# VH-VL binders against Intron-encoded DNA endonuclease ai2b (ai2b): the designs that were tried, part 10

Target 1, 262 residues: Intron-encoded DNA endonuclease ai2b (ai2b), of Dictyostelium discoideum (Social amoeba) (o21044)
Amino acid sequence: MRIQIEKDQLGWVAGLLDSCGNIMFSKTHVSGNIEIKLKLTDYECLENMKTKYGGAVKVSRTGTRYRLNHSEGLKKLLEDINGQIRIPVRVKKVKEVCEKNNIEIKYPDKELSLDTAWLSGFFDGVGSIVINQTTLENKKQLVLTFNQKNNQILIKIQRIVGGNFYINTNTQSGKYKYALYFTSKEEILQLYEYFKKYPSRAYKNKRIGLIPQYYELQTLMTSIHDNQLQETLWKKFMIQWDYKEIDEIQSGEILKQKGVIR
Below, E stands for the ipSAE of ESMFold2; O stands for the ipSAE of OpenDDE; V2 stands for 0.75 times the mean of E and O plus 0.25 times the DockQ between their complexes.

## First folded at step 1 (VH-VL)

Design t8 (framework fv_tarlatamab_arm2; at its last look DockQ between E and O 0.01; V2 from the best seeds 0.00; counts 0 for: pae E 24.0 > 2, placed apart)
Fold by ESMFold2-Fast, scan of step 1:
Structure t8 (fold): chain C 262 residues (1-262), chain A 124 residues (1-124), chain B 109 residues (1-109)
Amino acid sequence: as target 1 above (262 residues)
Amino acid sequence: EVQLVESGGGLVQPGGSLKLSCAASGFTFSGYAMNWVRQAPGKGLEWVARIRSKADSYATYYADSVKDRFTISRDDSKNTAYLQMNNLKTEDTAVYYCTREYLDSSSWYEFDYWGQGTLVTVSS
Amino acid sequence: QTVVTQEPSLTVSPGGTVTLTCGSSTGAVTSGHYPNWVQQKPGQAPRGLIGSTSNKHSGTPARFSGSLLGGKAALTLSGVQPEDEAEYYCLLSYSGAYVFGGGTKLTVL
């Protein structure tokens, strides 16, 4: 089982690094180092990276950070992700780091595949899953989104899973310009089947698991004419859905108890 | 499995109009740029028009020879690309091909799949 | 108006090696022009062979390769087969638009 779990991690790690990983060189890290920043709720996710590859996990007001600067662990991680990195700026950096560590770079297949965990890792880095109130007629809409500063990889994702594009022309500094979003039940359920095979390892996994229940409830609502009952049922569901905010508070308290933060 | 099927060709008089259609199947049409390429009888290939996907704001591009006369468009809900041809001239007589453009990382442009073409004849 | 130039015709023996070139009136052909190669046999629609200088379409035989050579795009066939007799067109990109070369008629004798 442990070996099977580790094999499943390879694609997920590649996707995560491709979405939000940074590769850097410095006078003290001439062979390179890798950095990943996530939210506090994903602290355990980065601790798992530390357990497998070494390095360090730090916590701050702005989130949690994993940094890998240990030569053996870096080489192991490079071997694990080799042939799976797709974003051009990261491909260039991975090539440089591979060269410094005497590893021959490999390139992935032209098209993305749903037979790897890459998309799951990528979603954990830049994806979102939210429920919106869309009108004065209190109607809910489930939305899955992948966000990027350029549209290249999002087009590849669209080719295998569908979705629609939103282009934000009024972005603040550091905000994403492009979003591939999903509102279709058919497309979202297809993504759900993918995530059943290749689970999200971030806090988002809790919401992904609620997708079938969301559609069951939405269907049930068409048969209920009591507005009070509808409101009560949605409130009960939304307590489960909004668990992320509660998790962030509790995660902060747990980290304080462990002495990781003060 | 990828198929592109052109239609709408035929005989038209100079100054007339025709609208060509390219029906796509076997892939996620909305994720690809589409091109129209023509070939006059006994001549070489000539690129005519390009339309990018929604991710690139449906940006359109035209050959100088057809600019202001032809309009490329697409309907992603119908998996179809179109070429509206106005003010047709005898030199527009050609087989018109629809072709799919694979774009990756702004550095991998490939005209990977082509339809069988539709003949447009402009004659009085 | 940009002109893309190819050899009008080339002849090669079966099993031989031949290189087709593609030049631009605007200067040296670079990877930024995303050179494409398409094959067309008599009475057939064109088919994609190579994109962005050297990236082969999945159906393209191993004997075909693309490169940049002497300020031009190049298509090389090694171990030419009789079925490779066809017209070959190069296609270059200029600010989102494309321009085809005049085509090379390859004769395999």
Scores: ipSAE 0.116, ipTM 0.648, lowest interface PAE 6.1, mean pLDDT 84
Fold by ESMFold2, look of step 2:
Structure t8 (fold): chain C 262 residues (1-262), chain A 124 residues (1-124), chain B 109 residues (1-109)
Amino acid sequence: as target 1 above (262 residues)
Amino acid sequence: EVQLVESGGGLVQPGGSLKLSCAASGFTFSGYAMNWVRQAPGKGLEWVARIRSKADSYATYYADSVKDRFTISRDDSKNTAYLQMNNLKTEDTAVYYCTREYLDSSSWYEFDYWGQGTLVTVSS
Amino acid sequence: QTVVTQEPSLTVSPGGTVTLTCGSSTGAVTSGHYPNWVQQKPGQAPRGLIGSTSNKHSGTPARFSGSLLGGKAALTLSGVQPEDEAEYYCLLSYSGAYVFGGGTKLTVL
């Protein structure tokens, strides 16, 4: 979704950087280089970053990448996120790039809360929302998840909104070890209310918008005893939920527009 | 009521030293950054030095014109900020004000209250 | 080399409207410069009026407003009073240091 990042939504930029931002230095860009990689369907989020801060967006068949190394834009981004970076490895890197750009690093002076867009930006980088099929025919389970390599920030999120930990003991290169997941209707609706105030800017926002309809349909299913009717109603809902075909069309259009394919 | 009272000004020869004090009352001093600002006779305001709160590890910043000659410090137990001025030059002649700075979750810089100032004269 | 630029002087009639501007030699002024406005009346110590672009301090009259305008910080006085005759300084943040503008002498005639 290609929308402007308003002043009261700058926490979203900080949360996104905290979740998946990379800060690098090179011989030609000694003051720093910020990189964010997202799925191709999130191309418009990165174009909004480019509009606000400058830099470049590259698209390919495997995804999209934002890179910022222009000194004016880099300083503006650093000033906008200053005091909102919460993950220790990112704080260390942001401190280093701030020092090279003569910007005083600020640290959060308040505990994480739902009064900022930070959690929404963090979700866009490392979050997911899916519907799992249970062992019972036509029975679904809605699952919302935050992923991380370290558990410190997930503990802070859990204190605010609840959820359960999952620890992946079979780790692979690049795989997240920790997840905070939500299956409770009450907890997921609390997060839905948060996302109404601080929207996701990733493709996931379309699924977030369907959360109330999911629970309304789940309630309706308790009064329907015809399995065929249940399957039909879920099929209609899942067409809205599972937009794989739409994602392929939009990805092809983006790749063609950017000259990656003809 | 917030009050800031500067002291320690006076007449000094070039190359001399002087230490200014800023006594604070009426607010939680340890939560605020403190700044020194000077005003040469008939001229505008010039920022001199800044010291952050304890929560910000007492980080210090200086104008290029005073770097390596001036040292800002604070003692939160006495609610007092200091400016140690060494190797004074005639260009340092000014009224020196202290002012507080508010940093909160909104990242505001609030030079809301100022002291009365103390005169430093550097003259042969 | 960083210079913060203000109009040296402005004149306004009582009840009039005036806008003071604050520019940076490094480029457009943004919210990330945290513009502050400081008033100094003749023979008095300075006092803060506005912080972080538009935030009024305690006791700042409603006729004062701050904004970003055309790549500059702006202080607008609507319905100027004789007691508003003063010098007005803009303050911008750069890497934890600060730079004052040269000040604008506002004359209410």
Scores: ipSAE 0.000, ipTM 0.373, lowest interface PAE 24.0, mean pLDDT 83
Fold by OpenDDE, look of step 2:
Formats: sequence, structure tokens, C-alpha cells
Structure t8 (fold): chain C 262 residues (1-262), chain A 124 residues (1-124), chain B 109 residues (1-109)
Amino acid sequence: as target 1 above (262 residues)
Amino acid sequence: EVQLVESGGGLVQPGGSLKLSCAASGFTFSGYAMNWVRQAPGKGLEWVARIRSKADSYATYYADSVKDRFTISRDDSKNTAYLQMNNLKTEDTAVYYCTREYLDSSSWYEFDYWGQGTLVTVSS
Amino acid sequence: QTVVTQEPSLTVSPGGTVTLTCGSSTGAVTSGHYPNWVQQKPGQAPRGLIGSTSNKHSGTPARFSGSLLGGKAALTLSGVQPEDEAEYYCLLSYSGAYVFGGGTKLTVL
């Protein structure tokens, strides 16, 4: 369902752009070209962008891309996100685009907080929500994660919502990314409360909505001594969890059926 | 807003005991390491004790000057850190601050937030 | 016993640049010591500025920067302001414990 981006939700656009936006200039697009790439399952996020600002959404089997390069749309988007961009490399690019479009760049004057949709947008761009099974204790652990190449923004987020750091290292390339992950019930529920106010617009929002049920189930499990019953209940939950998580292939097929992609 | 409020300070005789509390609010207390830092009158800062989060098994560390006399603890359900001080000495006289610290299994970052401190005076 | 050493005092003019250093008696300071910098103004509680060598607190002015320099941790103030007059403490980690330096009194004249 396409959800209109309201005024109080404009932070989402900023967060999304900060997390996974790319701003480019070329001979053909001297005023700037903004691109956002997401997973195929998050097609609706980009459609919401298109609805708000115009532009084009391209869908493939491997992902979806939003592109905005017309002047009117760019100006509108820049006005909405101005003063909300947090990542330095992104700020630099936004500044360039603002200059090209005769918009005065604004910088955040307040610390990152939970009173805007910025974190929601950021999460939609680089966040994940999964349930992992631990190898040692056969426990099912709900994990929320933010991923970034630079740890600075994650540190800022951690100050607000907590979480733990780990390094995700690509063994082949030697490159690494920072991750801020959440496994604490308290922290995750805090995030849940935030998302109630500033909802995720990505497909992962469906899983976010299941967070309370996850913990309810966990609590219930402690009172159940029948392993078969426990397994059954967990399977039922996971069906819901997974049912709402359509893989990219299935999503692609659905989009084809809907005539969105060829 | 992150707030740390120390309490429990006061006048105590040498050899006495005192328990300080640090009440935390405005953040998920359980996810953070906490530290006690003290400052004697007209002196510099001295790190006293550190307690890690539950995720890090509540590991504790102490300065040599307070080791075996002080005990740092926490109650996450109450969002409170504690410092039990036993066998107090005159040199323990100081303003005691509680601080929040970033901490994970591999890294820690900064002492970003501090309380206003509570004064402990050890005197005969 | 590990000793962390700082300049007792430094003076800088408004608008100037000053670098405070933090040395370890154990050898060269590295990122593994997770250098922290704390500011304390007269009559106030301490305030964290920088952690893990160069990570600035969100409230830390941009003119502050942390680095490693010559085997020491360094805090650089570029474009010093009058309000920057304060005591600055460095903090180094050793096997999970922390040790403060003696502090540097920065005077802005």
C-alpha cells in the first residue's frame, strides 16, 4: 500500500537518502541526479518517493532503483530534507545539489533524536530485522541491525537507542562494515515504540509489527514443557514471519503479474 | 534526555561504609556500561570502577586504590548503578560521578554523559 | 603502575590552534587504548568530548578533533574560543580498566 509521506514524516526521506542515497552529477544532469537503490521487496518505498517527488522507479530481479533528476522534483526533495542530512559524505553531495539548484544548504542544529522519522528512513535503507537460531542453545533470537561503512552515524544512533557494535568483514576483499545490532528486549521494544510513531515504509515493517508477538511467544515458551507443542507454536509464528517476507524472486513474479515490471 | 543522578554521599568516619547510587533515565540503561569517577577537592579526575552491561556478563573493573574495598554493581530493573564503599579512608574524600559509557564486546567509546556528582567526605 | 601524562597547562589565543597530548608510560598510545577526552569547566561536572581516539560526542564542537600523534593521543582545538578555557583530561584503557591523565589546564588569552 502506498503511503503518502506527510510533513511530520519527511525525516524518513532524509534518513533514507542518508543511508542509501547516491547523488551524482553528469553532463546530462548538471543539476544533480539522486538515486536510491533498495531490495526488490522494498519497491513500495520508492513508489512512495515517486508519488511525492516524481522521478522514475526501475525494478529488476536483483533490486529496485529510484531516480530523480528533474528540477522541480529535486527542489522539492531538497527542501524537505534540508537540514536533516547527517552523514558527512552525503551532506557534501547535498550541498552541491543545493548549490546547483539555488537552495541554501542547512545543517542539522540538533542532535539526532527519536522525534523525527529520520531513523525510520535510515533503517529502511540499511537496516534488517531477522530471527537467528543460535547454534549453541537452539534459541531463536530476534535481531535488528543497522549497517554502515562509517561508524560515526551508528555511534550517534547508539547514544539514543543503544545496541552493540560488530564488524562485518568480507573475507575475500578484506573490506568491512560496521553494524549496530540489537538483541535486547528492552532496546528492541524501544525501537518498536519508535516505529509506531514513525513507521517503516519498507517491507520489513511487517516484521516490525510482529515484534510484540515474538516476545509474547518467547514468554509463553518458558511455561511450556512440551517440546512438540513448543515447536508447533514456533512454526506457526515463523510462518507468519516468513509469509510476510517475500523473497526477491517471488516479489519479482508478483510485480510481473501486476504489470509493474516486464 | 539522558540524565544521571548520583546520591548517597555524605560524611563518614574512616573505616566506615557508604553506598552510592546512580539513577539513570532517558536511555536504555541495560545496554550501557557504567563507571564511577571521583575527584578530590582541587585535584584531577580519578577513575574508580567500571561495570559492563549484561551482554558482557556484568564484568567489573577497579582502580588499584579501591580494589577489594569498593564494589560496583547495577540493577537494570531499576536503572540504577551502585558503588558500595567499605573501609573508607580520608583519601577517598571526593565528589563521585557516575558516567555512561559506550561498550560492546570489542570496543568502548566515550564517557559521554556525567552526573552532577555526590560528595563523600571521610573525616574523623 | 601505569601513568598517563598530559601537559599541566597550555595557553592559546582566541582563534588559535592548540594540541593537547596524552602519553602512556607503557609505550606508544594506540587505538587499542581507546583514548578519551573529557572537558571540565570550573564548578561544573565533567563532559565527554571524544572517545576511541577520534569519535566526537554529538555535542562536541567541530573545532575539536582527536588523533594519534607521535605515539600519544592528541586533542586538537582549531579556532579556539573563549569558552574552551577548561581542564582537559585524557583517559586511556588498559585491559578494561581506565587511567586518567593529570589533566591540562587550557587558558585562552
Scores: ipSAE 0.000, ipTM 0.469, lowest interface PAE 16.0, mean pLDDT 87
ESMFold2 (binder alone), look of step 2: mean pLDDT 93; pTM 0.954

Design t9 (framework fv_tarlatamab_arm2)
Fold by ESMFold2-Fast, scan of step 1:
Structure t9 (fold): chain C 262 residues (1-262), chain A 123 residues (1-123), chain B 109 residues (1-109)
Amino acid sequence: as target 1 above (262 residues)
Amino acid sequence: EVQLVESGGGLVQPGGSLKLSCAASGFTFSDYAMNWVRQAPGKGLEWVARIRSDAYDYATYYADSVKDRFTISRDDSKNTAYLQMNNLKTEDTAVYYCTRHDYYGSESPFDYWGQGTLVTVSS
Amino acid sequence: QTVVTQEPSLTVSPGGTVTLTCGSSTGAVTSDYYPNWVQQKPGQAPRGLIGSTSNKHSGTPARFSGSLLGGKAALTLSGVQPEDEAEYYCLLYYGGAWVFGGGTKLTVL
């Protein structure tokens, strides 16, 4: 038994729940109900949750949803994440659902650090990694982002990994108002080292794995003066980078073939 | 206007007990973690204990020098924080300050302090 | 066991610039230690000055700034005024506990 692998998985689950988990109570489910909504490309991520805790994964045209409402699996999940939830509004909800399930809640006894998989799970819930075409000089820029409605947890993440804030002043209530973004090669490579130790379990992991190749290609471009060759090399890399779009189409077809969505 | 008012200090013999109170006004007390900080006569500041808000289930933390002797608590309905001091030692002689804390806020943590209450432990 | 170290005393002339530092026995001070700076004038209760490395309290004059320098937290006063003569304490966060430095007595002469 590899104890560290299990601990890392539990940290990842805690981060995912902390980022986008909804905890609800109803007359039908008085002991609580947990829901996680992700993009269609992350269907397998939620199937892994179902495998470990039970519950159900449902797929629609616009995304995928995991719901856990049965007692045994819910209690197992609560025990697994106990002591690792950090966002105040979610801490409050986890406390309530623990009380209804006769579990004594525990709180983090130390500040957020890169020694746990929490940030990896958090990234899988609300993170993004994209390559933007700059308007100036027509150059490419790698951007990694964490999004939240409130900036509290993003300030803590910034304290340990850096990054800059973007505030969307035109965002309506209930949307992500704050983003912590990274464009620095040094900071992104430090985050890459973190993800090597605590891997993303979402589709984003494929892009994270391409970060070293991106910077190797960017460095190589400084020695190439042939515009046609530069365009060809970038196009070849972007085919690998755009796997998400290809996989989204393919995931839909595969799910349809397996009868999951039809 | 934000105010913190400490009370309950006095003269006690070694081995004795005292309970300090910190009455808060002018802000939403229940949103803030509360701290006790002490200062021995002519000496520097020393952090003593912290109690977090309801969102963190009133989690408590203590300096090693007071662990297992002091207990921090709070009553949000009365906007009051408490410090129960047991098995007092001469080294506990100090002015005890109450201060609020919010390291996720826009304002500096430890931004507002009370006037302090003097605790003297002597034979 | 953990020790936070500050200069015991510093002197600066009115209008001058001075930098106070705050070091940790555990190694380099980073922003995740949430460095805080507190000012205490003789016979008065302490007042919060700067938190989270560089975040000013609303009442803190513009001449005060916080930063990280050479593996330590730093408090810089530019254009020092006579009223800035005080004890300055830093405190660092260690996983739930806060630890104060020994304080720096700033003399304005």
Scores: ipSAE 0.000, ipTM 0.391, lowest interface PAE 17.9, mean pLDDT 82

## First folded at step 4 (VH-VL; framework fv_teclistamab)

Design a1 (from c6 with light chain P97Y; at its last look DockQ between E and O 0.20; V2 from the best seeds 0.00; counts 0 for: pae E 8.0 > 2, placed apart)
Fold by OpenDDE, look of step 4:
Structure a1 (fold): chain C 262 residues (1-262), chain A 125 residues (1-125), chain B 108 residues (1-108)
Amino acid sequence: as target 1 above (262 residues)
Amino acid sequence: QLQLQESGPGLVKPSETLSLTCTVSGGSISSSSYYWGWIRQPPGKGLEWIGSIYYSGSTYYNPSLKSRVTISVDTSKNQFSLKLSSVTAADTAVYYCAREYDILTGSDYYGMDVWGQGTLVTVSS
Amino acid sequence: SYVLTQPPSVSVAPGQTARITCGGNNIGSKSVHWYQQPPGQAPVVVVYDDSDRPSGIPERFSGSNSGNTATLTISRVEAGDEAVYYCQVWDSSTDHYVFGGGTKLTVL
């Protein structure tokens, strides 16, 4: 859904930029070029950015990309996110682009909290929400994950919302990747409450909206002794979870149907 | 620096299968940053994309050739291969392999930045 | 199928500016890459993603893309610029790369 980014939701832009944004400079773009790359399913997130700040959105084989490099749009975006960027490497780049555009850099004066849409933007950039099949009793386990190359921001998030750390040491690039994951019902529901106030703007918001239904179904399963019925109910839920639809979006089919892509 | 080299028979009979291999040197094919593509060019004509493969084995094919094309990757040999079945004279071309970038490959570059020198394959009886 | 249209040939005198167009339906919404292919050689990317230049490519090469036309501009053309130039896009509707027919640039 194309949703206008309101003033109280500007944290989302900051979180998104902080999580998956890239700021670069070139001879062509001396004032800076901001890029955000997302999965194809999250095309609308970038369209929302384009609507607010201008720029360009493109779709390719693997994903979608937003670019902003004109002065007016850059200045507007920088003003909106100034003082909200948390990741040091990103802060450094934002400072540089602010200086080039005669904007005074601001640093966060408060600790990370759930009082802004920052976490929502961050989640849209590097978060995931999935249901995994467990080995025990054929249980379906809901998992929310925040992924990051640097663990510092994840530690800050953990202090606020909890979660468990996972270190992925088996990356193709040889780089370590950190993950903060949530499987606890209590923690996930807390996140759900947060997202009600600061909604995800990515396609994953559909799944976030199904979190209550997931737990309801889990509870219901304990009272059902018919395995076939249990399977049927889960299948119905999983259809809503949109596994197939996600695949179609990735292939561009859904975007075609929506008239985004020919 | 990364280099690509095509290898295989330069002559194939009609109805047979054209088979080529691209050897990657100076870098690993097992990178999440790249796709690996095949492009061909008939004599005196333009470029035509045949297909591409990811190190995981995921493939994309030109729809016009999909029924006849198979691209595979061998990470242990740092190679990827092309098979084109039921060839005709229309398949006579210089065949190139290339490294491809894309939006989510994590690179600052896009397109096909490294090409092999190309190998001529002639279909003739 | 998505089609890219290029003029078959463009001729310019040394020192002049050459402009090679690539026409496509709403091509401005796509990422356009340009390849230079000297005679008897493999193609080399000279402009990617509409207007970005790879390292080593002279600033004389520039690109633009809007509406239904992408343009490769070569300023201060040199004899060494004589080649066939191809535009390329990824067509998401059919999930394949599409090349233009190529433009032969002749330096007079």
Scores: ipSAE 0.734, ipTM 0.880, lowest interface PAE 0.8, mean pLDDT 91
Fold by ESMFold2, look of step 4:
Structure a1 (fold): chain C 262 residues (1-262), chain A 125 residues (1-125), chain B 108 residues (1-108)
Amino acid sequence: as target 1 above (262 residues)
Amino acid sequence: QLQLQESGPGLVKPSETLSLTCTVSGGSISSSSYYWGWIRQPPGKGLEWIGSIYYSGSTYYNPSLKSRVTISVDTSKNQFSLKLSSVTAADTAVYYCAREYDILTGSDYYGMDVWGQGTLVTVSS
Amino acid sequence: SYVLTQPPSVSVAPGQTARITCGGNNIGSKSVHWYQQPPGQAPVVVVYDDSDRPSGIPERFSGSNSGNTATLTISRVEAGDEAVYYCQVWDSSTDHYVFGGGTKLTVL
């Protein structure tokens, strides 16, 4: 289901590009080429980009890719995000592509806030929401996370929504060094209210919609003493919570053959 | 420069097994970036992908041929091989080996960038 | 059982533009590769990933892909461009490389 990107949601495009957008120039794409790569489950998210700006959405064995390299779509995207890019390395690239397309670059004139969709777009690129099993029998912990290689933007996010830092000292396999994570019910419900106004457009939005039900079930569990009933209720909830990537059986067989998945 | 060369008998009797070897030179078959494939072309007809192999031994086959095809790799000899069992006249074709790019290595190329010269295999009594 | 459809032949005068189509259901969601096969020779990739050219391929070779049609465009056609041209995709639903039937380009 393709959801149009309206004017009050243009911050989402900027946030997504800030988090995981690639801007490149080549012999074939002198005026610029913008790419966004996401998980296969996020195909429809990128189709929304295609609907608004043109370009192409491709699927591979492991993901989905949006590419925009024609001048009219590129100009429209640049105008829509102008003045909304906040990460320095992305600002530099956006400045360069704006210059090549005769667009005067603009910079943010206000601090990051919850009055735009930027944080939602940023979450769609580098965020996660999971339920962990704690060390206690049948205890669950809801964790929401923003990831980054540099902590500068995470500090700015922390100032407006809270959260705790995690610093990963082992950065092997390209893992993010910094995470801003949330385990507090109060903080996560604050983010839930934000996402009601500025929805995630990634498949993880299904999980965001289940946050209230998670906490209702957690509270109910404090009054249930029947282990089988507890297990049954969690099982029903987890069926809704879990989603599957779009994955062909034959494509999955290739990934197993390469040892990428088991 | 990387080169591929097919070798094997040019004549195979019906019901027997067609067996070909592709030798890789100017590069290593032991690469996480590539699959190694077999493609055939009957005289006057189009191209048909047969199957591919990764250097670890993992294989993938065209569903229409899967029951008759075996592809193997010998990394110590820098070679990979094709066996096609129970051949008929319909299996007469030029057989090519090729290198295939793979997206899992960060490549955005899905296709065959280096091809062997091709070798004609005729199935006749 | 994904199918790519190409016209059997295309004829153009020297110096004109040839357009060779490759039809497939939602082919715009796939990366399309184009191979040139001169008579008696192995195929050579001339366009990959819809529109990119390998080193050594002239700029007059170009490609596009949207909707249900990918197109190889050869501008300023020369006699040396006479060959059979194949399109190819990876079809993730069958985990299968698929070739089109080929288009013979004739330079009049």
Scores: ipSAE 0.012, ipTM 0.545, lowest interface PAE 8.0, mean pLDDT 83
ESMFold2 (binder alone), look of step 4: mean pLDDT 91; pTM 0.930

